# VH-VL binders against PH domain leucine-rich repeat-containing protein phosphatase 2 (PHLPP2): the designs that were tried, part 8

Target 1, 249 residues: PH domain leucine-rich repeat-containing protein phosphatase 2 (PHLPP2), of Homo sapiens (Human) (q6zvd8r785to1033)
Amino acid sequence: SHGLAEMAGQRNKLCVSALAMDSFAEGVGAVYGMFDGDRNEELPRLLQCTMADVLLEEVQQSTNDTVFMANTFLVSHRKLGMAGQKLGSSALLCYIRPDTADPASSFSLTVANVGTCQAVLCRGGKPVPLSKVFSLEQDPEEAQRVKDQKAIITEDNKVNGVTCCTRMLGCTYLYPWILPKPHISSTPLTIQDELLILGNKALWEHLSYTEAVNAVRHVQDPLAAAKKLCTLAQSYGCQDNVGAMVVYL

## First folded at step 1 (VH-VL)

Design r09 (framework fv_recaticimab)
Fold by ESMFold2-Fast, scan of step 1:
Structure r09 (fold): chain C 249 residues (1-249), chain A 120 residues (1-120), chain B 112 residues (1-112)
Amino acid sequence: as target 1 above (249 residues)
Amino acid sequence: QVQLVQSGAEVKKPGASVKVSCKASGYTFTSYDMHWVRQAPGQGLEWMGYINPNSGGTKYHQNFKDRVTMTRDTSISTAYMELSRLRSDDTAVYYCARGDTYYEYGMDVWGQGTTVTVSS
Amino acid sequence: DIVMSQSPSSLSASVGDRVTITCKSSQSVLYSSNNKNYLAWYQQKPGKSPKLLIYWASTRESGVPDRFSGSGSGTDFTLTISSLQPEDFATYYCQQYYSTWTFGQGTKLEIK
């Protein structure tokens, strides 16, 4: 498989980082990720450098996708130490490995995220979203959880005036309102699975899933595909950091 | 009193490396980015890069990224900028400057500068 | 890459004069989400380090005299010294910090 990332921003700090490893776990798998710190570059960069190593250790301890992925996020959260006390980051990991039930003939994709980065699979030309967006405005269940735990939700829809995001790595001073617990989904990969798109909040705020898939489906070069997505978001008025990665399957 | 104090002047031959230090005092060293800016004789200011002292993360300008390394030692509140494979056009005054992590304001505290002369 | 252009490159003035220095960016440095211009002004006296005068295009740094003011938005910015003092003869630099950090080439303010 192929993987490329394009990162573009209008602001001074590029607060979006990505990782792409076409060969992982001694060559038996691949991992792709995207991290968005909103106003902070420190946590995305730390997570870019550390999360793949944590994942490698966790997949050696368990073959259960829910277990190894949840542990990857929780261990990574803990490893942030003091940097994670006031700073937070969205985190998205996509792990492709041989299917445990049929490793000789099929692969499985496991996607895990906290925050607002999302992975979208193109299956037979149609988008299959694999992530959950953890924000007060898009998730009534999360909004109710935060209210039940007595957080102040400000007029601009932020927890204690700080963030609209209800799950992140770091941001420990806002526990238990902001949690590091990821959404995890898995799907076996089929011959109809053409590509995977990773994008941050700014990308998905400006492009529909269908528009993103259609924009890149027939682009030959994965880097050109990723750049096209960022350029489209900017042409629609995006002024925030925009991150896109296209992985050909 | 917030202060940045830099190491003394250096004279180097072409091809050598130079390492300039910048010691911070009077504030929490890890709460602010440390930028490096140089100025060739009679020329304007040129941004080289920064280091985040908390994370150790760096961002270098394209013109310097193959030759510059920025590091820090949090135990002594000191940042370092090493420039390798020196050329005569690297002759300049090198400044460290404090900037905020969220870019809410400019570079408000500057070191006194370190003169680096590259000649054969 | 945002290019900063200052004009004039130099000017001569007398104590008590009103002085205007202009700065133009190749693209907007206004961030629409917070309505702030990521533009700063610095003063550099001969043999000394630069000193921050103004950030966010018009916010005066603590301790900077009231005679210094900044204005403008988007791509066109101005630094004004309302009544020039002897200590104001220096080189002035604008700087964008919207996308990386880029300085203008400087404006040298000389005694007439």
Scores: ipSAE 0.000, ipTM 0.427, lowest interface PAE 16.1, mean pLDDT 85

Design r10 (framework fv_recaticimab)
Fold by ESMFold2-Fast, scan of step 1:
Structure r10 (fold): chain C 249 residues (1-249), chain A 123 residues (1-123), chain B 112 residues (1-112)
Amino acid sequence: as target 1 above (249 residues)
Amino acid sequence: QVQLVQSGAEVKKPGASVKVSCKASGYTFTDYYMHWVRQAPGQGLEWMGYINPNSGGTKYHQNFKDRVTMTRDTSISTAYMELSRLRSDDTAVYYCARDFSEGYLTGWEMDVWGQGTTVTVSS
Amino acid sequence: DIVMSQSPSSLSASVGDRVTITCKSSQSVLYSSNNKNYLAWYQQKPGKSPKLLIYWASTRESGVPDRFSGSGSGTDFTLTISSLQPEDFATYYCQQYYSTPTFGQGTKLEIK
């Protein structure tokens, strides 16, 4: 089961979208995702509507997590059309499926992202981050890659003054500085895996992983858990769009 | 100039295998899916599959999946299609074709095509 | 597989004629979330590789003359050549890319 909460904060529109399918691929798996367009609602909404279909196609052609997730992100990026030229979006997908090595008795979680949305697993009460944050401020390797390609990094840590994200779907006018290539991580699920938290940049800027896990670990209703995370971020001064999803495992 | 250049014509006996190459130039090879499409004499176009040159991931049409292998070599910007256990009805022109995406516009329609490789399967 | 059916299989026309070729899919190729029809048209001249003319059912590829137009939605599509030129005599194929790509059987356009 899952719960999702999204709050606009002080902004007059909501540029965060999410998808959640507790039953995916005819009941074989589950998929969850979060998309953050920062200042556009167009691409997150489009990705919310399209990425699960792309993933379904790709998982039928390969059991290799690197292959099907990389293909899902690249095909989704390709299909953005003209909107993807100037607009971009962070994208996070979490896919739960039977473990290839033991499909009858265990499951695996594959997490893939571009941008600044992150998934955090609660394993035995402790946070296990499964995503990489692609931002100039948090990733010196990405900052150096962008500088080596002759981009101007402004004082507020943005590529050509536009975005702090070094990887996104869309934003093709900033290629090769901004890439659609995702970080991909897989882990077998264990009996100690209690829940999964998906959050956007605003959530993780205000809550530590430990604080987020502790805030929701003993909340029985997933929707109440997600709302608690958003409210906590706002109580710490968050004025941006904030999105949180809690998935009970 | 974006160009796909394929290997030369092949004559094979039934039961043999054939490997067709497709060398890309004028664009970043790893940014676009590469499709393979064949056309038997006097017949229409038949999609065989594609390869993602970045990941090496492939998707084959079910009619070919037990006999076809698509690979690539990124160091020389070349895609390969190998078809095994050839039959006389595999006689066709085999095309490689670039996915029309430029990384963001479209997907799975094909904008740049190789010149074709004629494969003749005869006794 | 989505099956693509073209009609007619062949037609004869004269330079200056308006020509229409139809294509039907066994399932809708309209994706409701983005309101796009995943349908393309190709031109193939004898002995040459196919050339992309139209994508998204109605968008002309760069360099394609404006006498070529695509229309339709869902399952029924039409390629129109408004004033046929000598270089337009060719075989035309529709292709869906909503799912695993499939082509129509082709329509051969011949000089009268």
Scores: ipSAE 0.000, ipTM 0.411, lowest interface PAE 15.8, mean pLDDT 83

Design t01 (framework fv_tislelizumab)
Fold by ESMFold2-Fast, scan of step 1:
Structure t01 (fold): chain C 249 residues (1-249), chain A 124 residues (1-124), chain B 107 residues (1-107)
Amino acid sequence: as target 1 above (249 residues)
Amino acid sequence: QVQLQESGPGLVKPSETLSLTCTVSGGSISSYYVHWIRQPPGKGLEWIGVIYYSGSTNYNPSLKSRVTISKDTSKNQVSLKLSSVTAADTAVYYCARDLGEFYDSSGYYGMDVWGQGTTVTVSS
Amino acid sequence: DIVMTQSPDSLAVSLGERATINCKSSQSVSSYVAWYQQKPGQPPKLLINWASTRESGVPDRFSGSGYGTDFTLTISSLQAEDVAVYYCQQYYSTPLTFGQGTKLEIK
């Protein structure tokens, strides 16, 4: 696998970070990630530097994808320490490894996220979304959970006026409204799987899944593909930090 | 607040089956994992096993052939059975709560509420 | 099985002084370590979870640190009520395992 990312913004600070390791766990796998702090650059940068190391330890202790990925997010959350008390970040990890059912000839993809970054797989030219968006506007079940726990939801759909995300790493002062528990999905990779797109909230608010896939399918260079996605989002009016990564499979 | 209370026979003869019950009050056993831990006189703590939300179990390999943990959600009780007991099974037995993760068998959260313990002596 | 080894086996510290208890795991347990306090005739009480997170109601003189294989419990200013046996525990992988315990006494 080969992945490259582009990040662009109109704000004073770029609060989106990406992780791309085409060779992971001594060459047997690959890991890709995206982190969005919305209004802080500290947590995305910290997660970019630490989260792959946590995953490396967790995959050595368990072969169960739900177990090692949930533990990766929880340990990463705890490692934020005092910085995680007031600040929060969306986090998305995509881990590609040999398939346990047929390790010699096939691979599996595990995708885990909190917050609003999403991974979309291109399978036979069609988008397959692999992430869950944990926002008050897009997740009625999460919105109801937060309301049942008596949070104040402001007119702009933010928990206590702070964030629209219902799950993040960090932000422990808003527990139990904001949780670090990720959505996890796994899929065996097939010959029909062409590429993987990682994007933050700003990307997916401006591009449909189909448009994003169609924009990059015939591009020969993953960095050019990522740049094209960011440019399209900005041309459609995006004024926020936008991040995109394209991984060729 | 949530409380756990163990109960058992006190004395058990060698080769018989030990049966203990953990009764939960102030909360539902369907909301968390329940562990069994034992402590021989003057010794440290040994984990026996756990029962998850689903009723699935995981046991210490050293005891797996002899141990069964089960639950009755209608009575809010968790039970431990240990067969073929010997003097080495003499200990204080505790049940303890673990908030756990949503998925069965994934992620433990530590044991934040413990019962008072029940003493079991294996003697002829 | 993951083996948890505590040091020292016993420790005597004067009132108001710092007490340090160490715990080493035979393989990485990340931050999945809890510390318990046990007084005679009582069940263990959870003090520290996630290697460094104090439980509600636990005095701030108790602190935990560490990651991977090396963990430490510190009591910054020993009080008489702190006399107990202290256990570390990993909950990273089954079977869940405890250290052998450290007996803390007053000089």
Scores: ipSAE 0.000, ipTM 0.435, lowest interface PAE 14.6, mean pLDDT 84

Design t03 (framework fv_tislelizumab)
Fold by ESMFold2-Fast, scan of step 1:
Structure t03 (fold): chain C 249 residues (1-249), chain A 122 residues (1-122), chain B 107 residues (1-107)
Amino acid sequence: as target 1 above (249 residues)
Amino acid sequence: QVQLQESGPGLVKPSETLSLTCTVSGGSISSYYVHWIRQPPGKGLEWIGVIYTSGSTNYNPSLKSRVTISKDTSKNQVSLKLSSVTAADTAVYYCARGDYEFWSGSYGMDVWGQGTTVTVSS
Amino acid sequence: DIVMTQSPDSLAVSLGERATINCKSSQSVSSYVAWYQQKPGQPPKLLINWASTRESGVPDRFSGSGYGTDFTLTISSLQAEDVAVYYCQQYYSTPLTFGQGTKLEIK
C-alpha cells in the first residue's frame, strides 16, 4: 500500500512524476519511482510511462540487482531519444522482491537513483537514507570528477552554467560531465522496517530525514501521510514543485 | 567519404614522449568522437582513450597518468601524447571515429585510420 | 574493467559451412557490443553494432545475436575472403574493452 502527493507550489508547471505498482512481475514484487525534470515535464512523464516496463524486461535477463538496475537506467536513458539530448531528469526506482537468500520468508529492497530524488527507509523509527544526491553542492567527489573532465563549474554551482546535477537521465549533449549511471543500494527488509518515503529535491531541502519519518510514522493512511509531508514542506517555505510518496511495508 | 590518417615518428627512445597526429579529411572532427586504439605485435586491441565533440576526454585508467588527447578543430587534427614510453608501448596506433548517437559516445568505430607503427627502442 | 572473453581462440571451418564465434562479458553490457574483422596488415573493420545490427555493405551471411553477457557472431556460409581475426568489443562502460580475438581459418 502507498500514498502519493504532488504540489506545484508557485511554479507554473508540475515537473514531478511518480509511478507505483504494489504488484509487479506477475505479483511477485513491487516497484515505486519518482522523477523530477526541474524545468521540464516531458522527461518525467516519459520515464513514468516507460521505466517499469524496462525494469520488467531487465529482471528477466539477470538476477543480480546491481546489473538489472544499472541496465534499467541505461536502457531508459537511451530510449529518451531526441528528447534526451537537451532535457534531463532525476530518476529514482525502488524495487521490492523476495530475498534470493530466503525467498519464502523475507524480502529485499533495491534502490537506484540519478539526480536529487531520495528514498528513506524507516527502520525501528529511525531514518535510513538509501540514495545518493548527485549535486555539485553535496558531493565533492562528483565535483572533482566533473572538473577532471574539463567542465566549467560556474559560481552558482552549475556544470557549464546549465545544471547542478552531475547525474541524470538525458542531457546527452553534456556527456561525459553528466552521466546516466545510478547509485544502487540493496538491503534485506526486516520486521523493524515500517515504511519507505520517496521525495524530490524540494521535499528534502525543507524536511530533515528524522522530521519526515516522525511526521508520518503514526499516520494510518498512506495518502494522508504523503499529503502531510507536502504540506509541512510548504509551511517551511517551499514554493517549488514538491512530491512525496509513502509506502507502508 | 570520411578518412582518417595517423602520422608520427616510427621510432621513439625509452623514457621520451610519443607524439602522434590523426588528420581527418572528408568531414569535420566537430561532428564526432575520435578514439585512439593500439595493437602490440601479434596481440589484440587496447583502447587508449577518446576525445568528445566538446573537447573533453576519457582515458583508459591503465594509461591515464601518461596520456593526453587533444584536438585542433581549425586543422581538423587530433593528437595523442604518451609520456615515459617503454618497450611495452611498441604497437600499431590507430585513430578511429565514433558517433555521439549513443550515450557512451562509442557506438562501434566505423572509420579507422590505416595505423602507424611505433617502435620503442634505444 | 569489463573483461570480454572469446571462444574459441581459433576455428577451422570448411568453405560453405557455418562458423560460430562466442563472446562472454564479465558483467552485463546490455546490447552495447560491436564485432570487428581484421585481416593481416589492415585496420579492424566494423561488421556488427548494437549486438545484432549489420553495418552497411557487410554481407548478409554475417549476423550477430545476444544480450547481457553472452554474444555470438555467425557466418552462415564461409567464403575464402572471410579468413581473418574477429574481435568483440563492449561500449557499455569505459574503458572500452575488446575480446582477445578468434582466428578463423579454412579447413
Scores: ipSAE 0.000, ipTM 0.406, lowest interface PAE 13.5, mean pLDDT 84

Design t04 (framework fv_tislelizumab)
Fold by ESMFold2-Fast, scan of step 1:
Structure t04 (fold): chain C 249 residues (1-249), chain A 122 residues (1-122), chain B 107 residues (1-107)
Amino acid sequence: as target 1 above (249 residues)
Amino acid sequence: QVQLQESGPGLVKPSETLSLTCTVSGGSISDYYVHWIRQPPGKGLEWIGVIYYSGSTNYNPSLKSRVTISKDTSKNQVSLKLSSVTAADTAVYYCARDTEYYGSWEYGMDVWGQGTTVTVSS
Amino acid sequence: DIVMTQSPDSLAVSLGERATINCKSSQSVSSNVAWYQQKPGQPPKLLINWASTRESGVPDRFSGSGYGTDFTLTISSLQAEDVAVYYCQQYYSTPLTFGQGTKLEIK
């Protein structure tokens, strides 16, 4: 089961969208996602409506988690068309399915992201981050890649003054500095895995992974858990769009 | 079944502070956002503000300087205080919770109190 | 603030006929729109959430549609019990705002 909360904060637009399907691929799996356009609502909403369908097509073409996730992001990126030229969005997908190596007794979680939305797993009460944050501030390797490709990094630490995010869907006018290629990780789910938290940049800037896990671990209603995360972020001074999803495993 | 019930004085004098209470039964106030909405006689609905289960609040800018929303989790109650009232504050006051449906911030409101009538008169 | 404008202000429809109420926002609100029914002496009742999602227990003659700035509530075959004031509301950004209401009456 899952719970989702999204808040606009001091902005007059909500540029965060989410996707949740507790039953996916004819009941065999589940998919969850979060999208953050920062200053645009168009791309997150479009990805919310299309990305699960793309994933469904790609899992039918390959059982390899790296292949079907990479293709899901690339096809989704291309489907943005003209809107993807100047607008961009962070994108996070979490796919739960029976484990290929042990389908009768276990499940596997695959997490893929571009941008700054992150998924964090609670395993035995401890946070296990499964996403990579693609920003100039958080990722020295990405910052160096962008500099090696001779991008102009402005005084506010943005690529050509546009974004601090080094990977996203869309934003094709800034290729090859901003790439649609996701970070992909997979892990078998264990009896110690209690819940999964999806959050956007604003959530993770205001809550540590440990704080987020501790805030929701003993909350029995997923919606109440997700709302608690968003209001905690606002209580700590968050004025941006904030989104949180809690999935109980 | 979750129910919300407003209570407070029916009559308040101009310049005084209006104090209303919303009591929640059949559920925990910690699980929902609670909104206050008012409706002047013969007019439409005006959103006053919301209190999140954390205790954080957000108010209509037109009322922000005069309004305070708070909660008491031990009593399962949400309170509204509106200072320096005038005849323009005469209205039916409702408390309401947001829905369980996902996909948006501060969802539509699915459970409403019966409303309490407040008349501001000398 | 986002302004929600309803049309018409008042509508008279014969029993069994279709009633259509429109709501326009001053800026895009995506699909973050709810519709309420209010009868005299009662609080508003949520009918439609998320622009087009009918609430549990609401008759199927009620439907909502729209995206962005233009939204519609439709009652496909008016019944006597549907006489009420109807409000649209956006929850895209604070302050939350309501339309001015449409009074629905029987001809």
Scores: ipSAE 0.000, ipTM 0.393, lowest interface PAE 18.4, mean pLDDT 84

Design t05 (framework fv_tislelizumab)
Fold by ESMFold2-Fast, scan of step 1:
Structure t05 (fold): chain C 249 residues (1-249), chain A 121 residues (1-121), chain B 107 residues (1-107)
Amino acid sequence: as target 1 above (249 residues)
Amino acid sequence: QVQLQESGPGLVKPSETLSLTCTVSGGSISSYYVHWIRQPPGKGLEWIGVIYYSGSTNYNPSLKSRVTISKDTSKNQVSLKLSSVTAADTAVYYCARVYGDSEWLYGMDVWGQGTTVTVSS
Amino acid sequence: DIVMTQSPDSLAVSLGERATINCKSSQSVSSYVAWYQQKPGQPPKLLINDASNRATGVPDRFSGSGYGTDFTLTISSLQAEDVAVYYCQQYDSTPYTFGQGTKLEIK
């Protein structure tokens, strides 16, 4: 089961969208996702409507997690069409499936992201971050890659004055500085794995991983848990769009 | 089926500029990254550079001062110019696109037949 | 620049036998390695991408493995049409670089 909460804050638009399917791929798996367009609602909504269908097609073509996830992001990027030339979006997908090594008795979690949405797993009460944050401020390797490609990094830490994100779906006019190439990680799920939290940049800027896990670990209702995270972020001064999803495992 | 075809002069004099064209059929160069690679007689492969669908370029640092890659989307062509050529530039020149159009996941899946360039007077 | 070094420079294998070609990078390239087959007078043909994923139309006897700095191309049962020069290539960072090539011949 899952719960989702989204709040616009002080902004005119809600530029965060999410998807959640507790039953996926003939009922053998589950998929969860979050998308953040920062200043546009168009790409997050489009990705919300299309990305699970793309994943379903790609998992039928390959059992390799790197291949089907990377292809899911590439095909989704291409499907953005003209809107993807100027607009961009962070994208996070979490896919739970039977473990290929032991499909009868165990599950694995594959997490893929571009941008600044993150998935955090609660394992025995402790947070396990599963995503890489692709921003100039948090990733020195990405900052160096962008500099090596001769992009201008402005005083406010933006690539050519446009965005602080070094990887996004869309933004094709800024290629190769901004890449749609995701970070992909897989982990076997254990009996100690209690829940998964998906959050956008605004959530993780205001809550530590430990605070987020502690806030929801003993909340019975997933929707109440997700709302609690968003409300807590706002109580700490968040004025941007905030999105949180809690998945009980 | 996508095909790439190189064309240009077979013979170039030392100190002149080599100009090659890669023509794409069965697909649009607006959807691909197009690479230039060369192979001197009896030697291995050397990457020259790439042009992305954004029009941005990356060049091999050893050639960067002499190389320009450009594209004309209306003609579905990518061009390579190499200035101040010497006998060391004698090679078969290939254009190639990446598998799909993803640089980070795939190698170069479609190659032209290659065009032989001899630098001689 | 990342240097790609192949071993051996040449290899002779009997029909139906296993052939293995190795490729070592001077620094980590994760899984971003492709393998190509080149026959005389022909352009290179993509065999493997992302270290282990066969390209479309490539026979199952070809397989790739490796991560970081050490990579291997394996042909499980050599056929006559497999006589060629094989190249590894990294595409982790520019400039993209190729190995020096391994010449595969029938014994």
Scores: ipSAE 0.000, ipTM 0.448, lowest interface PAE 12.8, mean pLDDT 85

Design t06 (framework fv_tislelizumab)
Fold by ESMFold2-Fast, scan of step 1:
Structure t06 (fold): chain C 249 residues (1-249), chain A 119 residues (1-119), chain B 107 residues (1-107)
Amino acid sequence: as target 1 above (249 residues)
Amino acid sequence: QVQLQESGPGLVKPSETLSLTCTVSGGSISSYYVHWIRQPPGKGLEWIGVIYYSGSTNYNPSLKSRVTISKDTSKNQVSLKLSSVTAADTAVYYCAREPGYDYTGFDYWGQGTTVTVSS
Amino acid sequence: DIVMTQSPDSLAVSLGERATINCKSSQSVSSYVAWYQQKPGQPPKLLINWASTRESGVPDRFSGSGYGTDFTLTISSLQAEDVAVYYCQQYYSTPWTFGQGTKLEIK
């Protein structure tokens, strides 16, 4: 089971969308996702409606998590068409499936993302972050890659004055500086894995991973847990769109 | 690129408080988890604790009653205080970065600072 | 606390030959294991995390494997610069703990 909460804050638009499918591919797995368009609602909504279907097709073509996730992001990027030329979105997918090494009794979690949405796993009370934040401020190597490709980085740490994100779906007018290539990580799920938290940039700027895990670990209702995370971010001063999803394992 | 450097007194008397500072350059401490690890002479590595983005901390239970880790984001520094020191606290002390969001283990370490507890 | 035990405590291998270092955890740590190399007078250097993921810039002769309680670091063709102490670390549960170290020497 899962819970989702979203708040617009001081902004007049909600540019965060989420995806949750507790059963996928005829009950063989589960898929969760979060998308953040920053200033646009169009791409998050499109990705919310299409990305799980793309994943289902790609999983049927390959059992390799790096291959099917990279293809899922690339195909989804291409499917944005003209909307993807100037608009961009962070994208996070979490896929839970039977472990290929022991499908009868074990599950694995694969997490892939571009942009600034992140998934954090609670394992024996410890937060285990499974995503990479692709921003000029948090990734010096991404900043160097962008500079090596002759982009202008403005004083507010934005690529050509547009975005601090170095990886997104869409935003093709900023290629090759902004890439749709995701970070991908996989981990077998253990008996100590209690829950998974998906959050956008605003959530993780206001809550540490440990604070987020501790806030929800003993909340029995997933929707109440997700709402608690958004309310905590707001109480710490968040005025942007904030999204949180809590998945109980 | 990213560099961490520890500093503090080389000698500390028994029963006093050890105070160390880790200065980070080439990156902001607000983007990372910063850990403290120590290594007694000729021995292995012992994790002391971590400070997260929020300023929240987590300490090794064996040291929790004596340890405080804090940060000053304006100076890009993380501090370690260890109270009531004894000869057993003699070690090289390292600060190390865990990227937090990236989760790559301890990918950058300071050079280490040697602390001797002696009268 | 999770105890990490390495074997052997010391290992001598000829140049160009394979070196194998083992690490066992007292309970399952899934794939939450990192390997570090430490040369005299230097801090540890991260080689491998997530049990088998090589850190950028680490030569491909280094590889890691394992899951659960049994982990292995392999150097496929020992070079002179590989002489060091190697540590495994679990980051599955706090307190984070390290193995006692394996000293790798040339025969």
Scores: ipSAE 0.000, ipTM 0.402, lowest interface PAE 17.5, mean pLDDT 84

